VHH binders against Actin patches distal protein 1 (APD1). Designs and how they scored, part 9

Target 1, 316 residues: Actin patches distal protein 1 (APD1), of Saccharomyces cerevisiae (p38281)
Amino acid sequence: MAFLNIFKQKRGDEASQLSAKGREEISQSIKICKSDDAANEHSCSGDCKTEIEEGEQAFAKLKIEHETPLLNSSKTPKIHFVVPTSQIDWQHDACLEDPKSVQYKISQWCDKNSAKFSNVGTGKTLNCAVSSLPKDIMDIDVMRGTKNNVLILPYFIWLNDLRSDDVEATLDGLVPDLLDENISREKLLETRPNVAVARERAFVFICSHTTRDKRCGITAPYLKKVFDSKLQEHGLYRDNSDYRAEGVKIAFVNHVGGHKFAANVQIYLRNPNTLIWLGRVTPTIVPSIVEHLIVPEEPTLPFPEKVRCIKKYQSW

## First folded at step 1 (VHH)

Design e15 (framework vhh_8ghr_2)
Fold by ESMFold2-Fast, scan of step 1:
Structure e15 (fold): chain B 316 residues (1-316), chain A 125 residues (1-125)
Amino acid sequence: as target 1 above (316 residues)
Amino acid sequence: EVQLVESGGGLVQPGGSLRLSCAASGFTFSSYAYIGWVRRAPGKGEELVARISPSGGSTSYADSVKGRFTISADISKNTAYLQMNSLRVEDTAVYYCARLPSYYGSGWTYYFDYWGQGTLVTVSS
């Protein structure tokens, strides 16, 4: 109960940072919840409530920056490559740990080609991230990092069996076609045998990069526990061994900015195809995020004051 | 819609050979990352014995069968094969052909989105 009073006070302060123009910008991508709906926490089960309480205790000990307005403090990606590593923490420059790795080659390709695609497609950046999504334990090249299956967002596709030496040639061919709005998903898949549909309803990425910032490492596990419990209530939870379609995958990711706004959470919805990137996410607001944003067929956004960036992409 | 149909099982003496076939319909091997062979012996759990990327040609094998079994795929026929040589009594199992998602984790029994009906292989003298 004391934490609910603190939460209401902090939310009031943060809500004042979101301008009418900012609210209008967000509304172009997603319907905003009515405030009464968003604040309702009583749909959380007993275990979920305990996890929220434990998480709020951990968050209360951290110095998080609350003064800066969040909207437009990050940029929506044009393409976001997410590479499975099975790790929950990485070296300071995560994609650069091993120059023979798939993620290293993708990161280099993104840097080389950022200017070429600056005025093409929807979004602003070409990003390569690593994640705690699991690697194939039987494939020695995958375990060594020289081969991987790469998730490509916001397109919800897997680029399968990608070898590090093939990255440049493969992306030189694939990326222009992905950014061409005249090429359908079905047509692209028919011409590319190593590309498959990612059938998850949503991906939720939580920054856990402890080596980069301790606040990310401390906050991420507590948020994941609450997400996991709430998704289990809806039958949408998928652990790292469960690949049934239409579920939600929660994974940890490396991060390259805004660690002072911990916790940082990136939510990709498949339908409608939308990225919602949130800062200052706390255990208390996770149930509302699941109930209003992830579970419904027509998503609505609670806590628009916590949006760092948002984009509704073309249905693909 | 999607079907995997195994054939080629049977009774064989120790040291013998069998070739299992897996005919796929409802999808094409050229458009999918991996096909695997999983076996279940009486009273034992599932073991992934071999898998192949049909488009990429990469293969992997369980240590128990490495050097004795060979997995292959014919994209034109949309069919995967498991050539089993130097068969042992311990290879007695129901063999399943299975389609693996484009993404793999740490537990093989939960990655298969479609399974065949299985074909029995009995190695006995």
Scores: ipSAE 0.012, ipTM 0.310, lowest interface PAE 9.1, mean pLDDT 82

Design e16 (framework vhh_8ghr_2)
Fold by ESMFold2-Fast, scan of step 1:
Structure e16 (fold): chain B 316 residues (1-316), chain A 122 residues (1-122)
Amino acid sequence: as target 1 above (316 residues)
Amino acid sequence: EVQLVESGGGLVQPGGSLRLSCAASGFTFSSSYYIGWVRRAPGKGEELVARIYPSGGSTSYADSVKGRFTISADISKNTAYLQMNSLRVEDTAVYYCARFTYGHSWYQLDYWGQGTLVTVSS
């Protein structure tokens, strides 16, 4: 197990970067695994073992920044809009490719309204991202980009049939209610037939934006293969034709910042409602992330030294 | 409160026809919802085969069923239908009626019924 020895040495070096204060900060959002538990090798048969080995070889060729402490190197979103594109790579400014698109209009709305919500709700930013989540191929306006279904995190809701021309009016009405901690999900949905709950137990987003940084494009497919294999072992994997609730969706997302800390992985858990944003994620640690953080009803965090930001949001 | 109840499944020979019905309660088709038919074959995932927007009359179909299946809705009866013609062995599946508050998608549904089995065999 040559790369297990390398992994344990690198883990020891990285763990020294997380201060006691940083560990306590993380502990306010999630219970941290004991180091022994997190470092244990998890069963990985067939393709999973091969994908880890191939991925580690690919990662070894990349210049990844290992010196800077990761905690607070990114900001937690108040709202993260995730727009399906069925693509795994995008132009340099992904949301700005087409001024007629839903993602363009959402991005403009976020820029215009960021200051208005600075002191409201949990988190710091309004963010619009595009993803490899599937577009509705049976809808002509969706294929044109002028209509889409938009995933809204950390609220685990879909804002559906959103037309680009309606973005400003729709978000002006919806977002204040989303950020009002006194408004329940039930009340939010009672007058909004175009809003539905997202029934996944978790979303995992891996930055794959090759046009922005080659390290993201190279690392993301290797991580996805290992995540897919481990989720299949637990019956949690859902492909594009599988509508069962309580599964996990793995998708690629555009630029998230901090490419030097590749790979970047954003994990949204529905219960408890938590974002864990990780940097320097390697194929070797993916099984531990799945087994300790995603699979259990009571999640625990392995490798807290890899946290870029973390936030526990209010449950619905 | 929202309920969708499918009926009309059964055994049919290749080339035959069946008409499935979906009775909806807890909401009205005069509201802004899509109704779709999703099927699950043994050992396979779900496939959205047809959708309708009852209040506007727009319809869409998966490539696998275009020209053979027709979706319709009766707003007064709050019931959607799937007319299935020229049935093939590969159409064998459990057929579910689903409501989409988000138009529709291939991977997420908000409400669906218990399903009705369609078996195409000679």
Scores: ipSAE 0.000, ipTM 0.188, lowest interface PAE 15.2, mean pLDDT 81

Design e2 (framework vhh_8ghr_2)
Fold by ESMFold2-Fast, scan of step 1:
Formats: C-alpha cells, sequence, structure tokens
Structure e2 (fold): chain B 316 residues (1-316), chain A 122 residues (1-122)
C-alpha cells in the first residue's frame, strides 16, 4: 500500500530523533519492541482498513510538527484526576469554567498542594482533567457540576459521590495515603466506602479539545474509530453501558499541551502500572499499539520515538 | 450576569398541552452552548427530558417524552421552548431550564433557572 511506504519513511526520520540515552530512559519503564515487529502490518477486520485510510486522508490535510524530538516534552503526573463530563469539547480552560464545580475545586487543590508533595511518590505533577467519560445525569448535583465520581490515576480507583464543598477535606486525607508506598490498596479502601477499584485493564485518553486546537478535534474521532474496531477484535472494547472487568475504556480528554504534536494519546496500563504518553499518533500505528502495548500480559512499546513521557508506577 | 427565566407552567388536564419558554440573558445562543429541560417530581430524582443546540438545531429527548414533547429555540429572541403534548399525570413536575455546552450529550450544566411548576390533573 502506498501510504504504508510513506509511513515507513516518516517513521524512520522520527526514530533517528530518539537518542541512545532516550531509549535507555524509556527502557527503565517498559521493554521496547524490535522495529521490524512494530512495523509489521497489524490490520483489524476489513472495516478497520477503511477506517485507517479515511483517517490518514484527514491527517494528511493537517500541519503537524515532525522536527522536534518528543521525549520529555511533557511531565508524568503523581496523580491524574479525571472528571467525567459526557462532553467531547470544553471551554478554553476546561476545569475553570465554574468555581462551584468538582473539577474547579480539584484544580485549585492541585495548585495549592503541588509543592507539598514534590518529594513524595512517583511522578512530577498533580493534574486535573475533564473527559468524555459518562456522568450520572439523573442526579441534580451531578448535572449542576457540584457532585461527581472522579477517576484517580495511576491508582485505578474511583472516588465516588465527591461533592465540590468536600474536595479539600477529602483530598487532604486521601492523597497522602495514596502517595505512601507502605499503604496497600486493601488498607486504603478499608475505611473509605466511597472509594472503589477501577476494574479496567487500561484507559486510553485522546485529546479532543477543539476549542483549544482544531487538530485535536479533527484527529481524535479518527483515532477512536480505529482503537474501537481493534479492541472489539480482542473482546476488550467497552461502551458506556458495559461494566465488565478487564476491558479497555477509550475516552476524550481536554487539552494536554503540545497540540502541534497531534494526535496526543495517554495510555494508562493497570498491570504493570504504567503511563505511556504518545504524540504524533496516526491511524496507521493504532493496531500496533493495541497488539503490542494493550493486549499482551507483558506489554512492549512499538514506537518509542513517539513517547512524550513515560513512567512505571509502583504496583499495588 | 447569566440568567435563565422559565414561564408557561400551570395546571392542565390529562391529554392537554402546554408550552414552556426559557428566556436567556447575559449570553447569546452561540455554537458553544446548548439548552436542556430538566424536571423534578416531588420526592423523585432529576430527569433530563430534552436538549437542543440552538445554533445547529440538533435535539435529543428522554424515552419517556419522545413523540410527545418538542424542544425548539429562537436565536433572534434568545429563547428556548418546550412544547408538551399529550400530557400525562406522571409529567407533573417542576421544569428547569439549564445551560450546557454544544458537544455534551448529558453533560455539565453551569446555569439553571428557578423552575416552573407543571401540574397534570383532572
Amino acid sequence: as target 1 above (316 residues)
Amino acid sequence: EVQLVESGGGLVQPGGSLRLSCAASGFTFSRYYAIGWVRRAPGKGEELVARISPSGGSTSYADSVKGRFTISADISKNTAYLQMNSLRVEDTAVYYCARGYKYFWSGYMDYWGQGTLVTVSS
């Protein structure tokens, strides 16, 4: 296929940007695939080939920056709070739209407490993001934004029924325990009835924040189609009504920085507990990402030159 | 200051019709905003019954009201409407107008009206 030959050329140019030191840094968190294994065509069903071709046509119209090395162009979080909104686009400063909202209060808490936790745990930042994950529209406080269920990564837990007025007290108690490597998951949950384990094997977040950058809005839906189709082939796809354990949830997230490196994809694996944050993700490489990184019990990384940041967290 | 003001509620017999209005001020019906109608019956939870993106005209409805209720918007008047036909006793509730964002399905609502009471009784 002509576009595969073009892809191999572009991939080779990007691969040359990753230094030996950079490869060694990545290898501390995950085993890297052999280039030939990663480059082999990993197509889904016949429909997936059409989805990849349509996506590549859409991507070809976009000005994406290919010259800058990606590694360390973003920072790994100590804690990433992900707030369901059922939306796929948000205002420019998504977490700051309403001072009464759960996401606003979490964002303020993160800003206030970043220095306090700088020398504790794994990772560098305390981040609050909004996502297209579904929220409970039957609850008036949830509809008003003053109550929500919050996904806490990389810990793979849900903090349920969190009220905006309770954010400071709740996080002041919970976060020190999360960052204490001597506290087990079982012990953490022992006295916290509103905290539940997230049973997904992985979360995949694609930046779709159109209001922030149109490239994110254009690229995200095409990537999601290919991820959905490939995950369905492996029985791992879960829609918003599917609560079965050990599946993969794909969701859109607000601005993650580095929009010039579209598409931006954040992959959280539960076991081993790892964040892989990728830039310049195209429809053509999605099957390889699913096959090598998400599906296997022992994940391997197919395109290390596309890593913006990576971190292996402590297993619980 | 953003305000949403509901009107048109009242008492109606089963099988009757009512038209609710939601007058918006402090913002314009733009491509980024959506308007929803949420109802609350005494002692019950909230239900999003209808949603419209005024600039695009796209609408959605709860299964309980599909075919009976119609949501619309007049951009020039900055007003949204809920036409309620074939009303049932179980439609009795306080109806709230709320603002959300164009790309939400059931999403975040940032401003709410005071509510207007609809009573369906013989």
Scores: ipSAE 0.000, ipTM 0.136, lowest interface PAE 18.7, mean pLDDT 81

Design e3 (framework vhh_8ghr_2)
Fold by ESMFold2-Fast, scan of step 1:
Structure e3 (fold): chain B 316 residues (1-316), chain A 123 residues (1-123)
Amino acid sequence: as target 1 above (316 residues)
Amino acid sequence: EVQLVESGGGLVQPGGSLRLSCAASGFTFSSYSYIGWVRRAPGKGEELVARISGSGGSTSYADSVKGRFTISADISKNTAYLQMNSLRVEDTAVYYCARHYRPSWKGYYFDYWGQGTLVTVSS
């Protein structure tokens, strides 16, 4: 009875997959929106409405897995290193493409030291990712990949002018201090001239790794258009040349796992210091995410059924 | 085979001018193929001084040479140029022409280099 299966699938919604226990777990990190509030604010007008309609058409052509509950389908990092590449796609093993690169050396350092830090700090993993954030293409070592500025989350700092040959010595010194809950940001920065505060209120990373999964490559640009338009309405949009504080940077990132749950979006909020990692993000829900999660001083979470993992980190 | 051949280097006095040429063969200039001029002085690191798209539409310069150097491309001759004005002693270096090619998954990288041409700025 194929028609009964189709009817059952249409009646089922993702919200029914989130248990009371799961909702309580999420509530320990962030306040959940009232369902009616989230639904009423998930649309926008003008160009933004057109961008949502175009994106939904593109999403409708994709096979996305809707049956599996998302909560705890991924792990929150203790440290997430994000390396600018100016690229929107990468080879299958993005950080391992060039053994002379900064991201290769960071990835190897993370693997070597994961066990050493297993009982230190908050979160579960040491992760290295690449992103579409801009790199200085006029610096020849940066163009070769042997030097870069590295964003370190959830700490909202930039480790500037990091050379691949210096990665091990630099991270051996820096990372124990980052994971020490007794060391303040001000104390950490006072002795490190190449470490600077990232002044953004939030980073939004959308998986665009087409080489790993075409759904990521197709979905990511449509989501970015809606995020950009909605952030512009609130005066929070920052292009690659705009360094004003308290804005939001949207960037593409390499494979994060769970590409069957496209689109994958990682949102880092600086205050309160929180990672919200979402799956099955569609253009239609982006305005609600911006309005409830990113814009307010007291963030609230719409669509908790789309959370893959969430972590409220120690304020730094 | 892809080949880049530099010419125009030499000895010049401070305040003088030189025009470097980079003749390319084995590929056609396009908006996706960039030509960069990279210099290296003995005992110093490499510096990318200027960059141009193969179509001639997009240019960039290092702060150290901005306003003094001009990069250009002649698509019909498949040749890029670096016009160097108001030369200083610290501009003394071997100047390399390099192709910077960027397919989306490879990022930015130099895949072919010329042999280099020596520029000496001395009184």
Scores: ipSAE 0.007, ipTM 0.409, lowest interface PAE 9.1, mean pLDDT 82

Design e4 (framework vhh_8ghr_2)
Fold by ESMFold2-Fast, scan of step 1:
Structure e4 (fold): chain B 316 residues (1-316), chain A 123 residues (1-123)
Amino acid sequence: as target 1 above (316 residues)
Amino acid sequence: EVQLVESGGGLVQPGGSLRLSCAASGFTFSSYYAIGWVRRAPGKGEELVARIYPSSGYTSYADSVKGRFTISADISKNTAYLQMNSLRVEDTAVYYCARSKYLYGRTYAMDYWGQGTLVTVSS
């Protein structure tokens, strides 16, 4: 197959960008899959094959940066707040659209407090992102943006019923406790009835922020189709109305930086608690990512040359 | 109208077994609900002994009953079960079936309760 051979050639060149030292660094967080095993998972049949072919044709028209080594081109967060909006695209500065919104208040809080937490916990940044995760259509304050349920990663918890006016006081109390390695999940939840465990096996976030960069908007839907199909084969797919435990939620997120490395995919695994942030993700490699990284109880990484950053967090 | 109806309670000797059933009507076992078994003995508070999320099959148990009790659900019959083995005198209580909403990763307080079924463990 000429098309697949062209892809394999580009992949081989990209693989040469990952140094032996970089491979060892990644191995500290996750076991790397054998190259031959990863290549075998490129094959797909039926609708999945058609989805991959259509996606690869769309990707071939885009100018993606292939020359820069990806490892350490992004920073792992200490805390990643993910705010449901039910949207797949946002204004240029997504969290700044409405000063009365929960995401605006969280974003401002992160900016004010990043330096304060620089020497505590695991990771480098305090990030607020918006996502296509569903917001509660039955709650008028949620629909207005002044109240929301906020996903907090890598802790796999929901901060429920958070009002925009309460963001500062709530995060001033919660975040020091989250970053304190001596405070267990059980202790944290005992006094916080509005905090609940997120029971998903994994979250997969694909950057779809078209207003920020068209490559993100073009690539994200094609990747999601292949992810959805493969997760459905394993009984792990969850749509917007499905809150069953032990599944995988795929959602779109706003700009994550490095849009020249489209597509950007952030994968949070609950056990072991790990963020794998990938760049240059194409439809052809999605089946391998699902089969080797997401589905197994003991995850392995099939394309280490595509890692932008990786972090194994403390189990919680 | 939401109803939970318990059955299967009775008198049993220590070391014996009982299976409780909870028949639900007025709603369908789905990903939006969790079903729990709560017991209350005379002069004691309420204890959540077991909980099931029917769509995922996830279960949890109180330490006092782990390894002895098994909770299960039959979605097609809209019925939850509590299999109680190796029963002890201290398991004597009224056992209630109760529903909780499960939304956005949060299990809410129980909003509907059955009438209760008495389990008496005595020689």
Scores: ipSAE 0.000, ipTM 0.129, lowest interface PAE 19.9, mean pLDDT 82

Design e5 (framework vhh_8ghr_2)
Fold by ESMFold2-Fast, scan of step 1:
Structure e5 (fold): chain B 316 residues (1-316), chain A 125 residues (1-125)
Amino acid sequence: as target 1 above (316 residues)
Amino acid sequence: EVQLVESGGGLVQPGGSLRLSCAASGFTFSKYYAIGWVRRAPGKGEELVARISPSGGSTSYADSVKGRFTISADISKNTAYLQMNSLRVEDTAVYYCARGFYSTKYWGSPAFDYWGQGTLVTVSS
């Protein structure tokens, strides 16, 4: 009983960090769960319960910043390029490791063109990230880094077989069309055989960049275990070799900023097309996130006080 | 520098046995890594035949080798093994040792980032 009262009070204290104006801002993008509903969510059983307990033990040893309100501590991207590397950790400046790589060329293109697109489309930035998503290890150019398949969010498309030397010309043609609200998805894909639909219900990215901050490296694997177990209960789990539609891919991503708010989790929902970027995610709240935000056809947001930024994008 | 060095390949008769070894250097077997054995015959795609989480002892096998092959690891020697029994002509392939970042199925399938040079296994009379 005493432990339950402490938990309820701590949950209430965290909720106090979110202003009425902040709550209204979030409500413009997604329906918020009642605090009582989220807090009273049934916890995992079996392996999932063990994974939460192990994760909480690991988290208890970490110094996490709890005083700063999270809302608007990050910015929503207009376009988020996610490059598969099959790695869970990267050098300090992950996209800059190899100047001949696809991710290097995309990162340079984003820097060069951010001002050009500042008043076009929805969101604030052009972002290039690397991820643990699998790269084709049997393709020599992919292994060299000079060719890759690139996930483009929030559009839920794959730009396949992109060569580093072709990045500028390809993105110069593709990105204006992506940001043009008068061009439909079907019309965009009609003329581009190297662009394919990403058929996942959602992508969940957990910051694991140990080289930037050990808290990211320590927390990310424990969160992934709980997400994987909970998604398996719903038949939505997909491993790196499972390409069935309507599932959820969990992947690790490089440094996203705000490592003091570990763990950082970016959730992209395909329908409605929404980014929910969360800080201070712990193993204990993962079941509620899966059950309320990821599984339902009409998502609702638990723990809005943990939102760093949120954006409902135009229908795609 | 991360290296995986395979040994133990060779020619064997159908029904025979071989044990492959994979000596790892430049990293330590830990809960963050999985070791897999991947085979490829000329002109065919790759097949993951076995994987192990060295720290956890958890193993998985392809249906084609289940009950015949056994994967193991010696943490003190930083070496993984593939014991191959009841070998068939269709097991003829180059066998690669590979390191992955995921130690269990709860962390997702291993995504292999480093590969050995490969060792040839020929099953023929």
Scores: ipSAE 0.000, ipTM 0.121, lowest interface PAE 19.5, mean pLDDT 80

Design e6 (framework vhh_8ghr_2)
Fold by ESMFold2-Fast, scan of step 1:
Parts: sequence; structure tokens; C-alpha cells
Structure e6 (fold): chain B 316 residues (1-316), chain A 123 residues (1-123)
Amino acid sequence: as target 1 above (316 residues)
Amino acid sequence: EVQLVESGGGLVQPGGSLRLSCAASGFTFSDYYAIGWVRRAPGKGEELVARIYPSGGSTSYADSVKGRFTISADISKNTAYLQMNSLRVEDTAVYYCARDYEYWGSDYAMDYWGQGTLVTVSS
């Protein structure tokens, strides 16, 4: 009240936007946290606490849309291609910047094949994004953009050494097999030496596309600092040189839509295989997201009112 | 250079019809981008009236225009159209053609806009 209890009030207002039916829908994919009050008490110490305070001050000055219910304001993909660029910002048309690039060819392939996998009354279900994940700067073809390693979600696999000229033939062969429920991961990899398992526990993607919207560029670095600090407390943080399995990679991604709901965070969990896409993520709630959703072997969701879309995929 | 150029606006009587055109240059129509028509009337906010993914043909409409307006795209001409039938005084607005890079969901995020074309529905 006298001490500006704006966060608690805003939290309560947003929670009221999620209907009982919406909560039931979310519960089909993930267990919702038993205690909202306990979730709000999670925080980090030292520098992390200072990072949260600095981030909240930056967020308070932004015009964020708080009135629209978030559930079903986005749609889950059947396949999400994530291309490393080592960049944190991109041109307006990130995947179309260079027609010789791997991401350009993947985007063209997704467009060409949208009708094969489309849902009635909606857009595409095949998505290509670029990310701040590291690219091999020592490989001249990678530096030219004509070769890359591509992360394929929700399958948690890397398609390595993919050349732009080979994209159509490679994806024409690989994608039908990925979508075939009768083909196991072991069988899929048996004849494909350029396909490897991604051994991360989770990927966390924060929209940072400043060229598209300054709110994304302002919010993303503050969220990443808190995620990094909290993951370090749990021994799950992995920097670009750390290839240990069962860790968490935080990366920036290009435009995901819904900038008015900044910050946008896409969380892919490997087990159970789930995409949780959150809007209106603030530094204050990041510790709770890490503690309840990412760290436990049995994930639980602390802020269901912030879900834009959610899907539990088949085990792979 | 990406450009969207609208044409076909003007004065029409209630119950009449107009066809708006949006000629795109600097990119090729595909399902990588949706093409939308957004209108703004004096004293009202922006309203997305229609949207199309040009290659797949998926369309959506605002409830206020559903059944009266039809959006279409001609890939060979790189042009989108908004056929407006049974026009009402309330349809009076500046109509903008815009490119939408919204992969997921019903929300839109327009990165390029046309200059707008005025549609006046009056007797």
C-alpha cells in the first residue's frame, strides 16, 4: 500500500484473467504449482537480487499490455528450427537477410511445406528462428552463412553440417521420418551420422529482437542475467565452452510475435517433452520459474496466467 | 526496398462495394509473412479487419466484417486484395495494407505498412 505493493496487485489482476477452463486446459500438459504464495517467495541473493531490482526499474518504464488474457495468444509448432548466429539482434527479416544462408533456405522450405502440415483456420506449424547460440567462427562456410548446425525442437536433436544448397533434399527426407510415430529416435539416427542428440535438460529462449521492438531488446538482457545467476546456483548453467549433458542453455531469439506482451520466453523441457511459452515475464518471477519448472525432475508451473501456449509432445 | 502500395479507395454509398488492392515490391509473397488489412477511423483505435497467408491461402476476419469482406492474394502479381461488400457508414476509415511476421497466434506484428487509402461510406 504505503510501500508500493504494485507487483502483488498486478499479479492478482493477471491471475484473475485465467479462467477455470483455461487452468484445466494447461493442467492437461503440466502440473500447476500448489501454492502461488510460495512461488512468489523464491528469489536469489547477492548480485542476483541487485539484478532483479535493476531489471524491475527498467521494466516499470515500458508500455506493456496487461489487459488481454494470454492463453491461446500464440500456437505451438510441430517443428521449430533454431539456427545459431552468435548475434543478439538481427535485421527486420532475420531469416531473409541473406538468400544464400541456411536459415533462408529453411524458411523457404517451411513455407513450401506449410500446406502439408497446416491446421484449418491457422497459419503455419513449421517455424524457423535464429538465435544467439554460438556458431563455429573457425569454419569459413559457417562464417559465410552457407553451412550451420541446426537445433530441431521439440525433438532435441542437432542437424550438423547442414549446407544451404542441401536444405531441401535433407529436410524432405528427415522431416517425414521425424513426424512418423512408428520411427524411433534410434532408428532415425542409425543412418544419419550428421544427426546428434541435444543433451540439454532444457532450452530457454528470450525474444531480444531490438530492431523489431525496443521492449524486447531492453527486457531480454535483464531476464538472462537473472536466469544465468539462478541456474549457476543449481549447477545447471552452461557457457559456450561447456558441453556437459543435463544442463540448461539460455539464448536470445528473433521475433516471436506479441511484442506488447514483453517479455516473451519460450521454454523447451526435454523430459517430459514440453513447450511452455510465457508472456509478461519479469525479473522478479524468473527465480520461481527456475525453481519450479526447470530444476525439478517433475516440473510444475508457477504462473499459469502467463502462459501464451503450452504443449506436451510425445516422448522422443 | 520493401514497399506496399494501396489503391481502390474512395467515396461509396451505403450498401455499395469497393475493392482495395495492395501491390508489394521488394519481397515475394509466401507463408513466411501474412498480409493484413488494418483500418483506423477517427476516434477509434486500429482494427485488423482481414489477414491472409498468401501461399497456403489461410484467412481470418474480424467479426465486424465477417461475411461482407473477402481477402485474397495473387502470387503471380504479388498483390493482395480486399473485396468490401455491403458497406456501412461505420466502415469509413483509412485502410492500410501491412506485412505481418506473426508465426504463432491471432495477434499481429506488422513490420512494413502502406501509406493508407481512405474509404468514405456516405450518401
Scores: ipSAE 0.000, ipTM 0.290, lowest interface PAE 11.6, mean pLDDT 81

Design e7 (framework vhh_8ghr_2)
Fold by ESMFold2-Fast, scan of step 1:
Order: C-alpha cells, then sequence, then structure tokens
Structure e7 (fold): chain B 316 residues (1-316), chain A 123 residues (1-123)
C-alpha cells in the first residue's frame, strides 16, 4: 500500500501544475471529469489488482520527472502513419533501419512534405511510427519489409498492400485528399480499393522502445497488462486474431519523445475523433482511463494534468 | 540557472586528438533525455555530431565522425565528454554542448546550449 501513498502525493503535486488556462484549452477538445469521480475510482477486480500492485512496485524504482508541466510538451500530428512490425522494440532510429522498407519510405515522405502541410511553425506534422501490431508473416514481401498494411490516424483507415516503391506516388495522391475537408469518406474510398476502414473504437499506443530508454521498456508491459485486463471486463479486448468491430487495440510503439515523462500513452478515439496523449501514466490510473475515456459513448478525461497534447479532429 | 560550460577546445594538427568537456549545473544529467555535441563551421549549417542519454547510456554519432569520436557521461560529476581522435581539417568548427530531447514527431530539439568552444585543426 505504500505505493498508493506515493501516487496520491505525486498526483497532488502534478494537479497544481495545470493552470486554469491550460484546463480551458483541454476543454476545447474534451470534457474533463469531475475530480472526485476520476480520482476515487481506481477499482479493478481479481488479477488486475495484482497487476497494478506489481506495476507500481516496478515504477517506484524509476527516475521519472514530476516537476515540469506536461501540457504542450508535444505536438498533435495532422496525419500519423502506424506501421505493423510485430516487434516490441526497435533499433535507435526505428523507421530508418532498412532503406528498402515501407516505414523508411513513409518516414522520408513525411520529412519531405511536413513543411508543405504545416500551419504551426517549423514543426513536423506528418509522422511515421512503427508498432507491435501484427504484420502478415505469410507474405514474403511483408516479411522482407517491402510491403505492408499501414494504419492512418486520425482517419481510422488501413492503406493495404502498400509497396515501398509505391509509397511516394500513393501518398502524393492520398494525403491531399485526406486533408481536403470537401472530400467525403465515401468519395475517398470509392476510388481506392486498397483503402479500408479501421473498425476499432480506439487505438492505445504505449511507448515500449527499450533501445531508446529503459524506462519505456520497463513501464510499457505493466501498463498493457492492466489495460488488457480492464478491457476484457468490458468485452472490448481484441487479440491479434480478433477482427470484431468496436473493440480496442492496445499496441506498443517506438520512441515518441519525452521518455523522462514515462509512461507515454497515445489514445486515439474514433468517435468523437480525438487524440489524447498522456505522460506519467501509472498502473493505478489505467482503470480510470478505461472507464471514463475509452468505454463511454461520450468520453470524459480523467487526470487532465497528465495531458502532453490533445486534439479533437473533424469527424470523418 | 541551467548552464552548460564547454572546455577543452584549441588548436591541433591533423591526426591529433582533443577531449571536450561539458560541465552541467542547475540540473542533473540523469533527469534529461540527451546531451549532444553540435558543431558549426563558418558558412556551414549546424551538425549534430554525437549524443548520449546520460540516464540510459544510449549513444549515437553522425556518419562523418563515427569510429573517430566517442561521447561519454559521468553522472556523479554531472559532466559529458567528447573524445575526438584522428582529427581532420574539416572537423574545424565551434563545438556546442546542448541538452535536449528526441521526438520521432519533430526530431531532436535542444533547449539549452553552452557558449561553444573553438576547435581548429590545421598544420
Amino acid sequence: as target 1 above (316 residues)
Amino acid sequence: EVQLVESGGGLVQPGGSLRLSCAASGFTFSSYEYIGWVRRAPGKGEELVARISPSGGDTSYADSVKGRFTISADISKNTAYLQMNSLRVEDTAVYYCARGEYFDWSGYYFDYWGQGTLVTVSS
């Protein structure tokens, strides 16, 4: 129980870091939970309670930075490409390992084109990440990295059978149409047989990039266990072979920056279409995140002091 | 009150060696993601030559210096080092120590910089 006292003390300190202006900024994207409701409901039954206790013990050994206000310590992308690798760790520069790979070509395309679509300074607005989402190992080109299915967020679509040599031509055509508010989902899909809707209600990405920082590698598995258990209680858990609609996929992602704020969790909700990026996520707060943010038809945000960045995108 | 103070620069002949030091104050290395060495020569852009995660021990280098330069950190002394071997005329630059983070979204971002130390490689 000593770890719960540590959590409560740190939570009090962190809550004081979120200004009234910052709270108002977050409120433009999502309703914030009443503090009493969110803070007092850390309930989890059976094995989940043990997983929280084990995780908190592991987290207590880590040097996490608790003094810096988190809001705006990162930036929301206009487009986030997520490439399945079936891996839970990657080389230091994950997308750059193999210049023949789909993720290498997407990463290069994003770097070349980010300024073209940026309305916010010199920042990167088109992003490529790799994930532990499963790749089709029965396809030899997929195994070689020269072909893959790519998840495109926040649009909740799959760009299927993308070959590395076709990346530039494909994205040159697709991305302007995705960013054009006058092009409907139906029109975009009718001309693109390789584009399919992603039917998940949410994706949850936990930074597990051990090669970049051990804190990410240590924290991510503990968080995933609690997320998995809590999602199972609600019938929303989906393993890699389960394609049923309206579930939640939890996956590991490569380095997202700010690993001093471990654990880093990116949550994409399909409806309303929102990215909530949280830092300093601990096992103890995962049940509240699932219950208030992921499960409800009208999501509400617990622990707004843990938001690194947030954006409500247009419904697509 | 965050400061990074470089030392160890100077004039050296081609093939020689220099060790640069970066003493940090106002923060501890174990609390920050990366300490990097960035160089700038007159008329050239900035080049990140080496970086280290002091808490994780993770290091990487620019291709131009790989195998010749070694970055290290002493957490107890709150000091980072750049050991430069087999120096070339094209290594002539002002070398800056910087504290920063890497975002796959935005790349490396360095928010605190030292004053720089001049390294001149000439015969």
Scores: ipSAE 0.015, ipTM 0.223, lowest interface PAE 6.7, mean pLDDT 82

